# VH-VL binders against p53630: the designs that were tried, part 3

Target 1, 237 residues: p53630
Amino acid sequence: MNSKSQQQEQQPIVFVTGTDTDVGKTFVSTLLVHKWKAAYWKPVQTGIESDQGDSETLKNFKIAASTWQPPIFTPTYALQKPLSPLQAMEYEPNVDIRLLDFVVPEEWSAENPLVVEGAGGVCVPITRKLEITTDLIKHLIETSGHPVYVVVVARSGLGTLNHTLLTWNHLCDNGLRSHLFGVILNGEPNEGNVQALKKFGVNIMAQVAQCTTAHDQDMELHELPSVESLMTQQDVE

## First folded at step 7 (VH-VL)

Design c3
Fold by OpenDDE, look of step 7:
Structure c3 (fold): chain C 237 residues (1-237), chain A 120 residues (1-120), chain B 111 residues (1-111)
Amino acid sequence: as target 1 above (237 residues)
Amino acid sequence: EVQLVQSGAEVKKPGESLKISCKGSGYSFTSYWIGWVRQMPGKGLEWMGIIYPDDSDTRYSPSFQGQVTISADKSISTAYLQWSSLKASDTAMYYCARLGKYDDWLFDYWGQGTLVTVSS
Amino acid sequence: QSVLTQPPSVSGAPGQRVTISCTGSSSNIGASYDVHWYQQLPGTAPKLLIYGNSNRPSGVPDRFSGSKSGTSASLAITGLQSEDEADYYCQSYDSRLSGSVFGGGTKLTVL
């Protein structure tokens, strides 16, 4: 029997959001999926006219240290234009995204954690009613029946303090403080920014970056915290 | 019950080609990696490579890269190890093994081995 | 020559406790990659003995235990029995080699 078979605890859903688009959410999600032996779901994909999609990117991302083959679930919505979901729908008048449409995939056996990747940042509108990513997170908390946690992906460099704090505070102000695992900074290491964010009460989970060598990539994977450790920390708070 | 059954012993001459097989049963063949491990006479275990049968993703040890070819036929739940030109130094026992699903690089089930003898 | 270093041989009398060490480096065991152990009886294929540093598969007696600390791992056998005479291999992943690595193997003799 595998060590995973010994776990009887209800598996969590971890929502990966960001401070902005193109901050590395897909990259971080990939690392987490392999670290936690998790399944992956991106509820809304845009830009399929010009991009293979984040699901394919994740599937094709090889990590030498990992032999995990992640279950990947189909997006509930896939839109053509590389825009926010709201804007992309302007080009597809027959598409009407509703929060109620987002149901955790039935194919998810809940044997493993589920990593859910959001589109853009927390305030990105995803419905014609101007509901945002934060509302989607709340919807999953209310309807999934699983523990739901949030990871924020941010850039590590200049400008990240403002964007990270705004995002963090936004989530806290919306009642999600107890659901926040922390922030993963993506880019060149920046200890100054890490220390600054910590002073504001932001939990920094890790610093990661795109690596040029397999060795460095494998080492980064091991620096990520286990999902169990994060869950235990939340229970203490 | 999970089983890996390998092809029988081989006696070959230097320069000949060879393809040995490993058939999996008792589990979803396409959902697990299969690896090959060499054991020279009186020596230890050496990892050669692994293959994921579903999409034929293959990873080789640097020491065996270009020296052998690993392949799989998922329609008959069989993995293969092959040489284009054998050397005397290829004389060894060859094991196939399944990798566990949740533990990275865990060889949880092993075949019985295939003895390959290469002599003039 | 092996990336993971094991003593070539260990011995013990029936009923005794023996330990087999597996010494690695910062690129494998020291990098917190899991260590697995295999038992190879004479003339047979290797069998999984310990996985994930300290877990026993079904059918493996509790006399066998595994541990890991720093850059090293250890297999302990208590209540040594004659049927325990075999070769034992530790195995892990090495990030520098981007692949699986085995120890050199340890021959256990029951006196």
Scores: ipSAE 0.886, ipTM 0.943, lowest interface PAE 0.5, mean pLDDT 94
Fold by OpenDDE, look of step 9:
Structure c3 (fold): chain C 237 residues (1-237), chain A 120 residues (1-120), chain B 111 residues (1-111)
Amino acid sequence: as target 1 above (237 residues)
Amino acid sequence: EVQLVQSGAEVKKPGESLKISCKGSGYSFTSYWIGWVRQMPGKGLEWMGIIYPDDSDTRYSPSFQGQVTISADKSISTAYLQWSSLKASDTAMYYCARLGKYDDWLFDYWGQGTLVTVSS
Amino acid sequence: QSVLTQPPSVSGAPGQRVTISCTGSSSNIGASYDVHWYQQLPGTAPKLLIYGNSNRPSGVPDRFSGSKSGTSASLAITGLQSEDEADYYCQSYDSRLSGSVFGGGTKLTVL
């Protein structure tokens, strides 16, 4: 038996959200999937008329240091327009996204963690009832039967303080503080912002950069914490 | 039981082409990487490349890139290593090995090896 | 030349403890990539001996142990037996080469 197979009996679901669209959620999810030897699921995909989708992006993103082949599960919803789910549904009148439709894929054997990538930020509406990504996270907490944690992806540069703190505080105010693993900053290293965020009680998990060499990508994997270490930290708090 | 069975020994001349095989059994062949490792006579182990049989994703060592071709036929659970034109310096033992699923770059099971002799 | 450096040979008497070193660099062992060890008996294919720095697969005696520190790894064999006479190889990943690397191998002789 491989040493990594001695994982906890109940594997976690880790929801990856962001401060905005295009902050690098897919990239960070890819790193986490390979670091944790996890499966991947994006429940809602938009923009399939013009984009291959994040699932395909993740699938095609090769990390030389990793020989992991991630199980990738099909989105529950795939919408044509590159808009928020709510807006995209305006172009597809027969689609009505409901929170109850989001069930953890049956194909997930729970032998490995499941990384779930959200659409946009935490306040992105995903249903016609104006339910948001935060509500989806809560839904998974309530229905999955697995430990659910949240990772926030944010930009590292100018402007990230406000967006990150708003996102962080939003999640805390919605009762998800104990579910927060931390923030991963994506972009050029910015120690000033890291220190500032820490002063506000934000846990910075790592700093990564999307536009790196293969070598740098390999090294970034080692900078990420293990899922076990994060779970242990949550138990102590 | 996981087994990798390689094709028999080969005796060739310089300039000839060669394709050797490695058949996997006892596990899901498409779910694991298969690698090739060279061992020249009296020398150490050298990684050549790996292939994922399901989609034929292939990675080569820089030293072997363009020198050999690694392929797989998942329908018969077989991986291949081939040369278009053999050299005397290609004389070696060639091992196929399976990579572990959860440990990166772990060769957990090995074939018995295929001896390739290239001489004029 | 092998990216990972091993002594070409080590020897010991039955019952003794021997250690085989594997020295790497900041791009492989020092970069926290796992080290694996393989045993190759004379005239046979390599066999996995240690994986993930210190784990033993089923069937490997507890006399064999692996460790890693800094840029180096070590294989220790206690209670040396005649059957342990073999070549031993360390292996890891190297980020500069973007691939697997092996040590040069160590021939263990049981006196």
Scores: ipSAE 0.879, ipTM 0.940, lowest interface PAE 0.6, mean pLDDT 94
Fold by ESMFold2, look of step 7:
Structure c3 (fold): chain C 237 residues (1-237), chain A 120 residues (1-120), chain B 111 residues (1-111)
Amino acid sequence: as target 1 above (237 residues)
Amino acid sequence: EVQLVQSGAEVKKPGESLKISCKGSGYSFTSYWIGWVRQMPGKGLEWMGIIYPDDSDTRYSPSFQGQVTISADKSISTAYLQWSSLKASDTAMYYCARLGKYDDWLFDYWGQGTLVTVSS
Amino acid sequence: QSVLTQPPSVSGAPGQRVTISCTGSSSNIGASYDVHWYQQLPGTAPKLLIYGNSNRPSGVPDRFSGSKSGTSASLAITGLQSEDEADYYCQSYDSRLSGSVFGGGTKLTVL
């Protein structure tokens, strides 16, 4: 028999955030979950009145190269309206989101990484006290007892230089530079944007595109870095 | 102890239907893929397909898509391989095997095999 | 002409070292997909021998070892014993076929 305990080392939490809503966070999270044999947690899900949610989307996205069946944990909060968590609470006044409620799921065995997908971008308001996604990331750093890292998902094309730099610099200015694994660009390859971002010191860790064939999905997985290599890079800076 | 116990040998004629079984025990049946592998007489191993019993997610080898049906009944921890119309070329040993959890496409435990003979 | 090519047979005397090659392509082993090895003793079901290129499950003697380089993998058996006489199969995922592939198998004969 195989034992996951042979791979058990201090397993990280990797927070997937984005430059905006709808930049491909769930697609990228799915690729990372299968590449890293990771568990998945969406701490706050909105829009459930009309959508099955990102956890179900990830569960249903099958990758032919992977036979990994990720543990998928229930959102701490699930809200009806497709709005930021703060705004969605206006339609559910009996809900009062608190950062302290975001406890890493106990059922996570910590034998493999945990991918945590944020709602929207780094400044998305979550609580009535106007705490944002960045505050949730800091909360997990302070309370989880595990190493926490951040991956930023950005579109590959129009507008990404501005949005990516704003997001990257926001995270660095909030003391999170040593937690940043890098940026994953999602969409049609754009060498000009990649080189421009690199010139500003942004770490582009991968470039992916939404795939329609199993072969293309396999190629995207192959090109993603291992979580071990990313952790090693952070340890030497 | 993980065990996969398959149904007994079958002797059939071309055109007949057949359903063979693989019962898993000693582990959480719904938490692991089960696959089917064909070995024709004197030949090597050929992957046919896999199923995840929890949600019945099923993947077929292109060589077997439309030729067989893979199913599972998680209430009795049993996977099935079935033909609606057997051909003489289906004469082979058929193995079920469990896939490992953390290693992609790893067949970690195997059933004893079911010999299917299809002849006139 | 299997997608993964193995020699049809290999032989060695007791105590010798033998190797069994498994040659693939850029769509399988060359794309860094793991190689697994199975042993099939005469008249029995296959059994897992090596997984993840080089790992031995419990109960497999350390005289069996696996390695991978480029588009090829190798199974090495040292201290050859009569009980090692079996068929050996390599296996990997192939992105062109979107599924698992086995090598054609190698019959190991102990002289």
Scores: ipSAE 0.680, ipTM 0.865, lowest interface PAE 1.4, mean pLDDT 91
Fold by ESMFold2, look of step 8:
Structure c3 (fold): chain C 237 residues (1-237), chain A 120 residues (1-120), chain B 111 residues (1-111)
Amino acid sequence: as target 1 above (237 residues)
Amino acid sequence: EVQLVQSGAEVKKPGESLKISCKGSGYSFTSYWIGWVRQMPGKGLEWMGIIYPDDSDTRYSPSFQGQVTISADKSISTAYLQWSSLKASDTAMYYCARLGKYDDWLFDYWGQGTLVTVSS
Amino acid sequence: QSVLTQPPSVSGAPGQRVTISCTGSSSNIGASYDVHWYQQLPGTAPKLLIYGNSNRPSGVPDRFSGSKSGTSASLAITGLQSEDEADYYCQSYDSRLSGSVFGGGTKLTVL
């Protein structure tokens, strides 16, 4: 018998950002969506002239241990060119991205977490006012009515110390320390980099590899922390 | 109420083809995985495979990969299990079952079964 | 042999308690994958009995209970009744096989 009282908690929004483009944000988002039985939203998708987009990639990625089929919400903006949102708007002058347009999808039942995947890294420009991914995160904090947390995806290998520290410190300096769940390293395991980042005070949530076998992906899914445990850690800060 | 209604019993000869069906009702058919489970005479349950009808994402047990075909027609809320060439060893009861939406690999509702007898 | 090991049979008198074990390995129950239990009455399809290790769906009496520890799971039936005479199967995901596995089944006889 569970002796602890059951309470319904407000379901969180977890924003997945990265240290750079192509660090594995969509793969990590896929793992988190399946681990947490979450819904998924990519608010700004670029490059649709040549790519199905990250929402379709996530939908089609198979994880054998999971039979969860996530609700996947339409991007607020989808632009043709494979550029930052700001630059892509130069090729679609009738599109004018405003942060106020990023409203949490009404279709989200909020019975499970929502994973929101950002475009590029934390300083990627989104609007013609030069508002960046960090400003989008703050906007969701201010307007969503849900707890909002941040996960940073970084490469596991060469160069990650600099890029991860810059990203982590940028978020902390922007008042987001209490929102940070941590960093997920993607790529070949590298204990040296893990320990170095921890010495600098970076919280490493997990280490995963995008090119693993189906069996290894099942193991990686199992080893990821629950969203509840991460929220508990933040609540006792 | 959720119901899975399977096609009737089949008596076949070795080498014949067969396609059996499982019609779902009382729920959003395209939003749930449907699986097939074999029970050989006097034996236990064996998972064969699952399909997600919305996009036909299909996963097979290694023991059944290439031995059967699982498919679905979402316009009539029906899943199928088929053989191109039956063997006597295919004699068994075949169940379809729906997977629950939130708990992984949970068979929450079952069809009544289709008995397939293959003998010469 | 089945990947999940159950005793082939178990018996008990009316009103007694019986347990049915389900022993797995580090690639299934031991990897913290959930265990589900199904009841198959004679001549009928299986039905869900216990899910997520210990949860009862609506309509299942509270004399049925499930638990999990280490690489094993257990189904307990208290207040045994004649209508409980059935086959019982445990089921989990197995990461080495990348799919679902069932136990071999346990025939419960009510004496």
Scores: ipSAE 0.584, ipTM 0.822, lowest interface PAE 2.0, mean pLDDT 91

## First folded at step 8 (VH-VL)

Design d5
Fold by ESMFold2, look of step 9:
Structure d5 (fold): chain C 237 residues (1-237), chain A 120 residues (1-120), chain B 111 residues (1-111)
Amino acid sequence: as target 1 above (237 residues)
Amino acid sequence: EVQLVQSGAEVKKPGESLKISCKGSGYSFTSYWIGWVRQMPGKGLEWMGIIYPDDYDTRYSPSFQGQVTISADKSISTAYLQWSSLKASDTAMYYCARLGKYDDWLFDYWGQGTLVTVSS
Amino acid sequence: QSVLTQPPSVSGAPGQRVTISCTGSSSNIGASYDVHWYQQLPGTAPKLLIYGNSNRPSGVPDRFSGSKSGTSASLAITGLQSEDEADYYCQSYDSRLSGSVFGGGTKLTVL
């Protein structure tokens, strides 16, 4: 038993969002789950008519350095069409997504972190009331009873300065600065973009890319920060 | 308590097949990796491979890939190590071991070993 | 360098301190992967002795300790006793092999 659990410290929820759909949130979530020995939850999955979903993708992605087998929780909502949750509900009129329905899975032991993967980017509409991913993050902050942090996944290449700054500033303008762990860049390393984002005050947690060799995946896992160091960094700021 | 019980010693001739077993008890068998480790006479320990019984995901050491088959039957909480054609150089002690849940690649509980002797 | 190097043997008198080294490379211990240690008493299966570099499981005396620095790890045994006579193995993950590697083993003799 570690000293934090003996002192009634609660394990964090870490929400993984992105600058857009398909920027590598599931790959990054997989790395974080293995690095932190965390559980995983995708609250809203769309596109299941033709896709196994992000939970199954995470389950099937093996990292040789890790023998961790994460608890994987069932999505609260799973919709057929590969659209935003709001739009997908037009094809499933019996589904009415409400923020109050997103309750942290009670099966989560809370002895390890929980990684929560969002749908698309921070402004993706989720409910018929036009509540967005940012509102879901705020809902978890307000209702979960656990510390909640945010990781932003962005592509590393040209164009990322605009997309990353818009996302970062949006989250800060919504009162989430103290919850932001930082940005993980996904793709070929680009030191110019990294330095530029740092000058704007963006915390770059890591650079990763999906590769074919187990050695490269092991190295990327090694380079990720611990959840403890990130929590310490936020307490100072 | 956690227990891994292996099948008994085997005496074989080169070219014969063999399947040895490792039965786990006292824990949730499907929730932990099981691995196999070889110890040749007078030598050290060599990792051969691991299997996750829940979904039968299997990882082999490069030295043993294609040389042995690792399998499991989760319905009877048993893992297996199998040769299709034994060689004299396969003479060794073979251990199964469970991997710990939180520490990567930690062999936390070990079976008693199965001695395999292959001689003409 | 996919194998971990240990001295083939070490010895000590009862009550003394002995240290067993485990030297790896940049693909294993040098990449900051944890080191685990196992004790194999004569005629028996290996038993977990130290995990996560320095942690003792229940039932292992505090005279056993582990440490790690750079590409090497060390097992220290203080207050040496006759029942400590055994083979000792270090073990870590190796990224080139995408799997576990054991050291060659160290035979501890209590004089």
Scores: ipSAE 0.658, ipTM 0.848, lowest interface PAE 1.6, mean pLDDT 91
Fold by OpenDDE, look of step 9:
Structure d5 (fold): chain C 237 residues (1-237), chain A 120 residues (1-120), chain B 111 residues (1-111)
Amino acid sequence: as target 1 above (237 residues)
Amino acid sequence: EVQLVQSGAEVKKPGESLKISCKGSGYSFTSYWIGWVRQMPGKGLEWMGIIYPDDYDTRYSPSFQGQVTISADKSISTAYLQWSSLKASDTAMYYCARLGKYDDWLFDYWGQGTLVTVSS
Amino acid sequence: QSVLTQPPSVSGAPGQRVTISCTGSSSNIGASYDVHWYQQLPGTAPKLLIYGNSNRPSGVPDRFSGSKSGTSASLAITGLQSEDEADYYCQSYDSRLSGSVFGGGTKLTVL
C-alpha cells in the first residue's frame, strides 16, 4: 500500500515562476518535484540550439535522498534561440504560440502533483499578442480543472526585495493572491531580506542554495514544505 | 503479484567470477529500482547498491563501490550482481529487493536470496 | 558498527508487549528521513513490516506499530505471539553516506 493512495483529493498543479531569468527556477522545480513526488512540465522551452533544455536538466539532476523518478512531459513549444518566447519566435515565423495551445499533458495521470515551470518572470511575453506568463497561469486555472497554485523563485541577495515585491504585487493585483503558495529564495541565506519580505505580507516558503553539496541538497529537501501543508494553509486564508 | 526470483545457490573458489540474477514479475520492471543487499552468515543486512532498469542509473554503497557490478536487462526484467574476482569474504546470502515508488529507499518486496559460498 | 543502533536481542512472553529501539543520528533519523522496519523469520528473506515510520503494509497485523522521535525510532509489538520470533531490522537513509543504512538487527525471542 502506498502512503499516498489514501488521498482522494485532486492533485494540484503548481506553477513555478521567477522574478527573472536564471534565478534558479529549474533547480527549485527539481527540488519540488522530488519533495512532492511530482511530475514536471515546461510548456515553453527556448534556446534549444545551445542548451539541452530544462527538462533534461531536471532529469539529470540527481538527489541522493530521493528515489523518485519524475515523469517529464515534452514542452508544447521548443524554440531555437535563447531569448524570450516572443523574441525567439521572430526567428521562427511558422511558430505562433497561443494560450489555447497549452493543455495539461494527457500523460499526466493526476496521481501526483504537476510542477509547471514558466519561462522567465511573470511579465515575460509568450505570445505575439503580448500575453505574458501571468496570462498562462490564468489560462491553466481556467482550463485545467485542477487546483492551481504559484511558487515564486527569487534570489536571496541584494536587489531581491524590489524584484520580489514587484512580482508578488503583480500576481496579487492580477487576482492570483489566493493561488500563491509563497516565495522560495535561492542563494546564500539572507535573514534580513526574509524578514523584510515577510513584513510586506510575502510568504517565504524556504531558503535554498543552488550550489550545494549532495548533503546540503538532501537537507534542503527537508526544508521545503509538503504540498498538503501548503494546500491546507490556503484553505484557512 | 509482485515477485522477485533469484538464481540458485553458488559454490565458487577464490578468484573466480560470478554473476547472479534477480527476475522481477507482476509489475512494471522498468518503473522501479532494484537493489542488492548482502547478509553475511549470522550478520545483519548491508545495502550494496540500486539500479533503475529504465535508464540503468546505478548507485552504489561506498563500501561496495568498485567491488561489484550491478546491471540489468530490462528486456527480460532481470537485474544482476557480479564479481570479477571472488574472495572468501564474499561468502554470504545476497538478496535483491524492489524499492517502493513513492517512499524513498523503501525495500517493499524481496527476493528469496542467493547463497554464495566461496571456499578454497 | 551499524549506522543505526539496535539492541542485539529482546525477549518477551506470549501476550506481552515488547519494544525494539533504533537509534540514529542527525544525518539519518534526526534529519527527518523515514524509518522502515523489516522482519526476517529464521531461514527466510526479510519482509517489510513497517514503512514510513508508522505505516503497515497489507497483511501486517495491527499489533505491530512504529514510531519515530528525534534521532530514534521504535518498533512495538503487542500481544506477542510465538510466530513473532524473528530478527528485526530498522532501515533509513543517511545523508553523509548518501545511501541506505540498516540497523544491526534485533533477535526477538518469545519465551
Scores: ipSAE 0.886, ipTM 0.943, lowest interface PAE 0.6, mean pLDDT 94

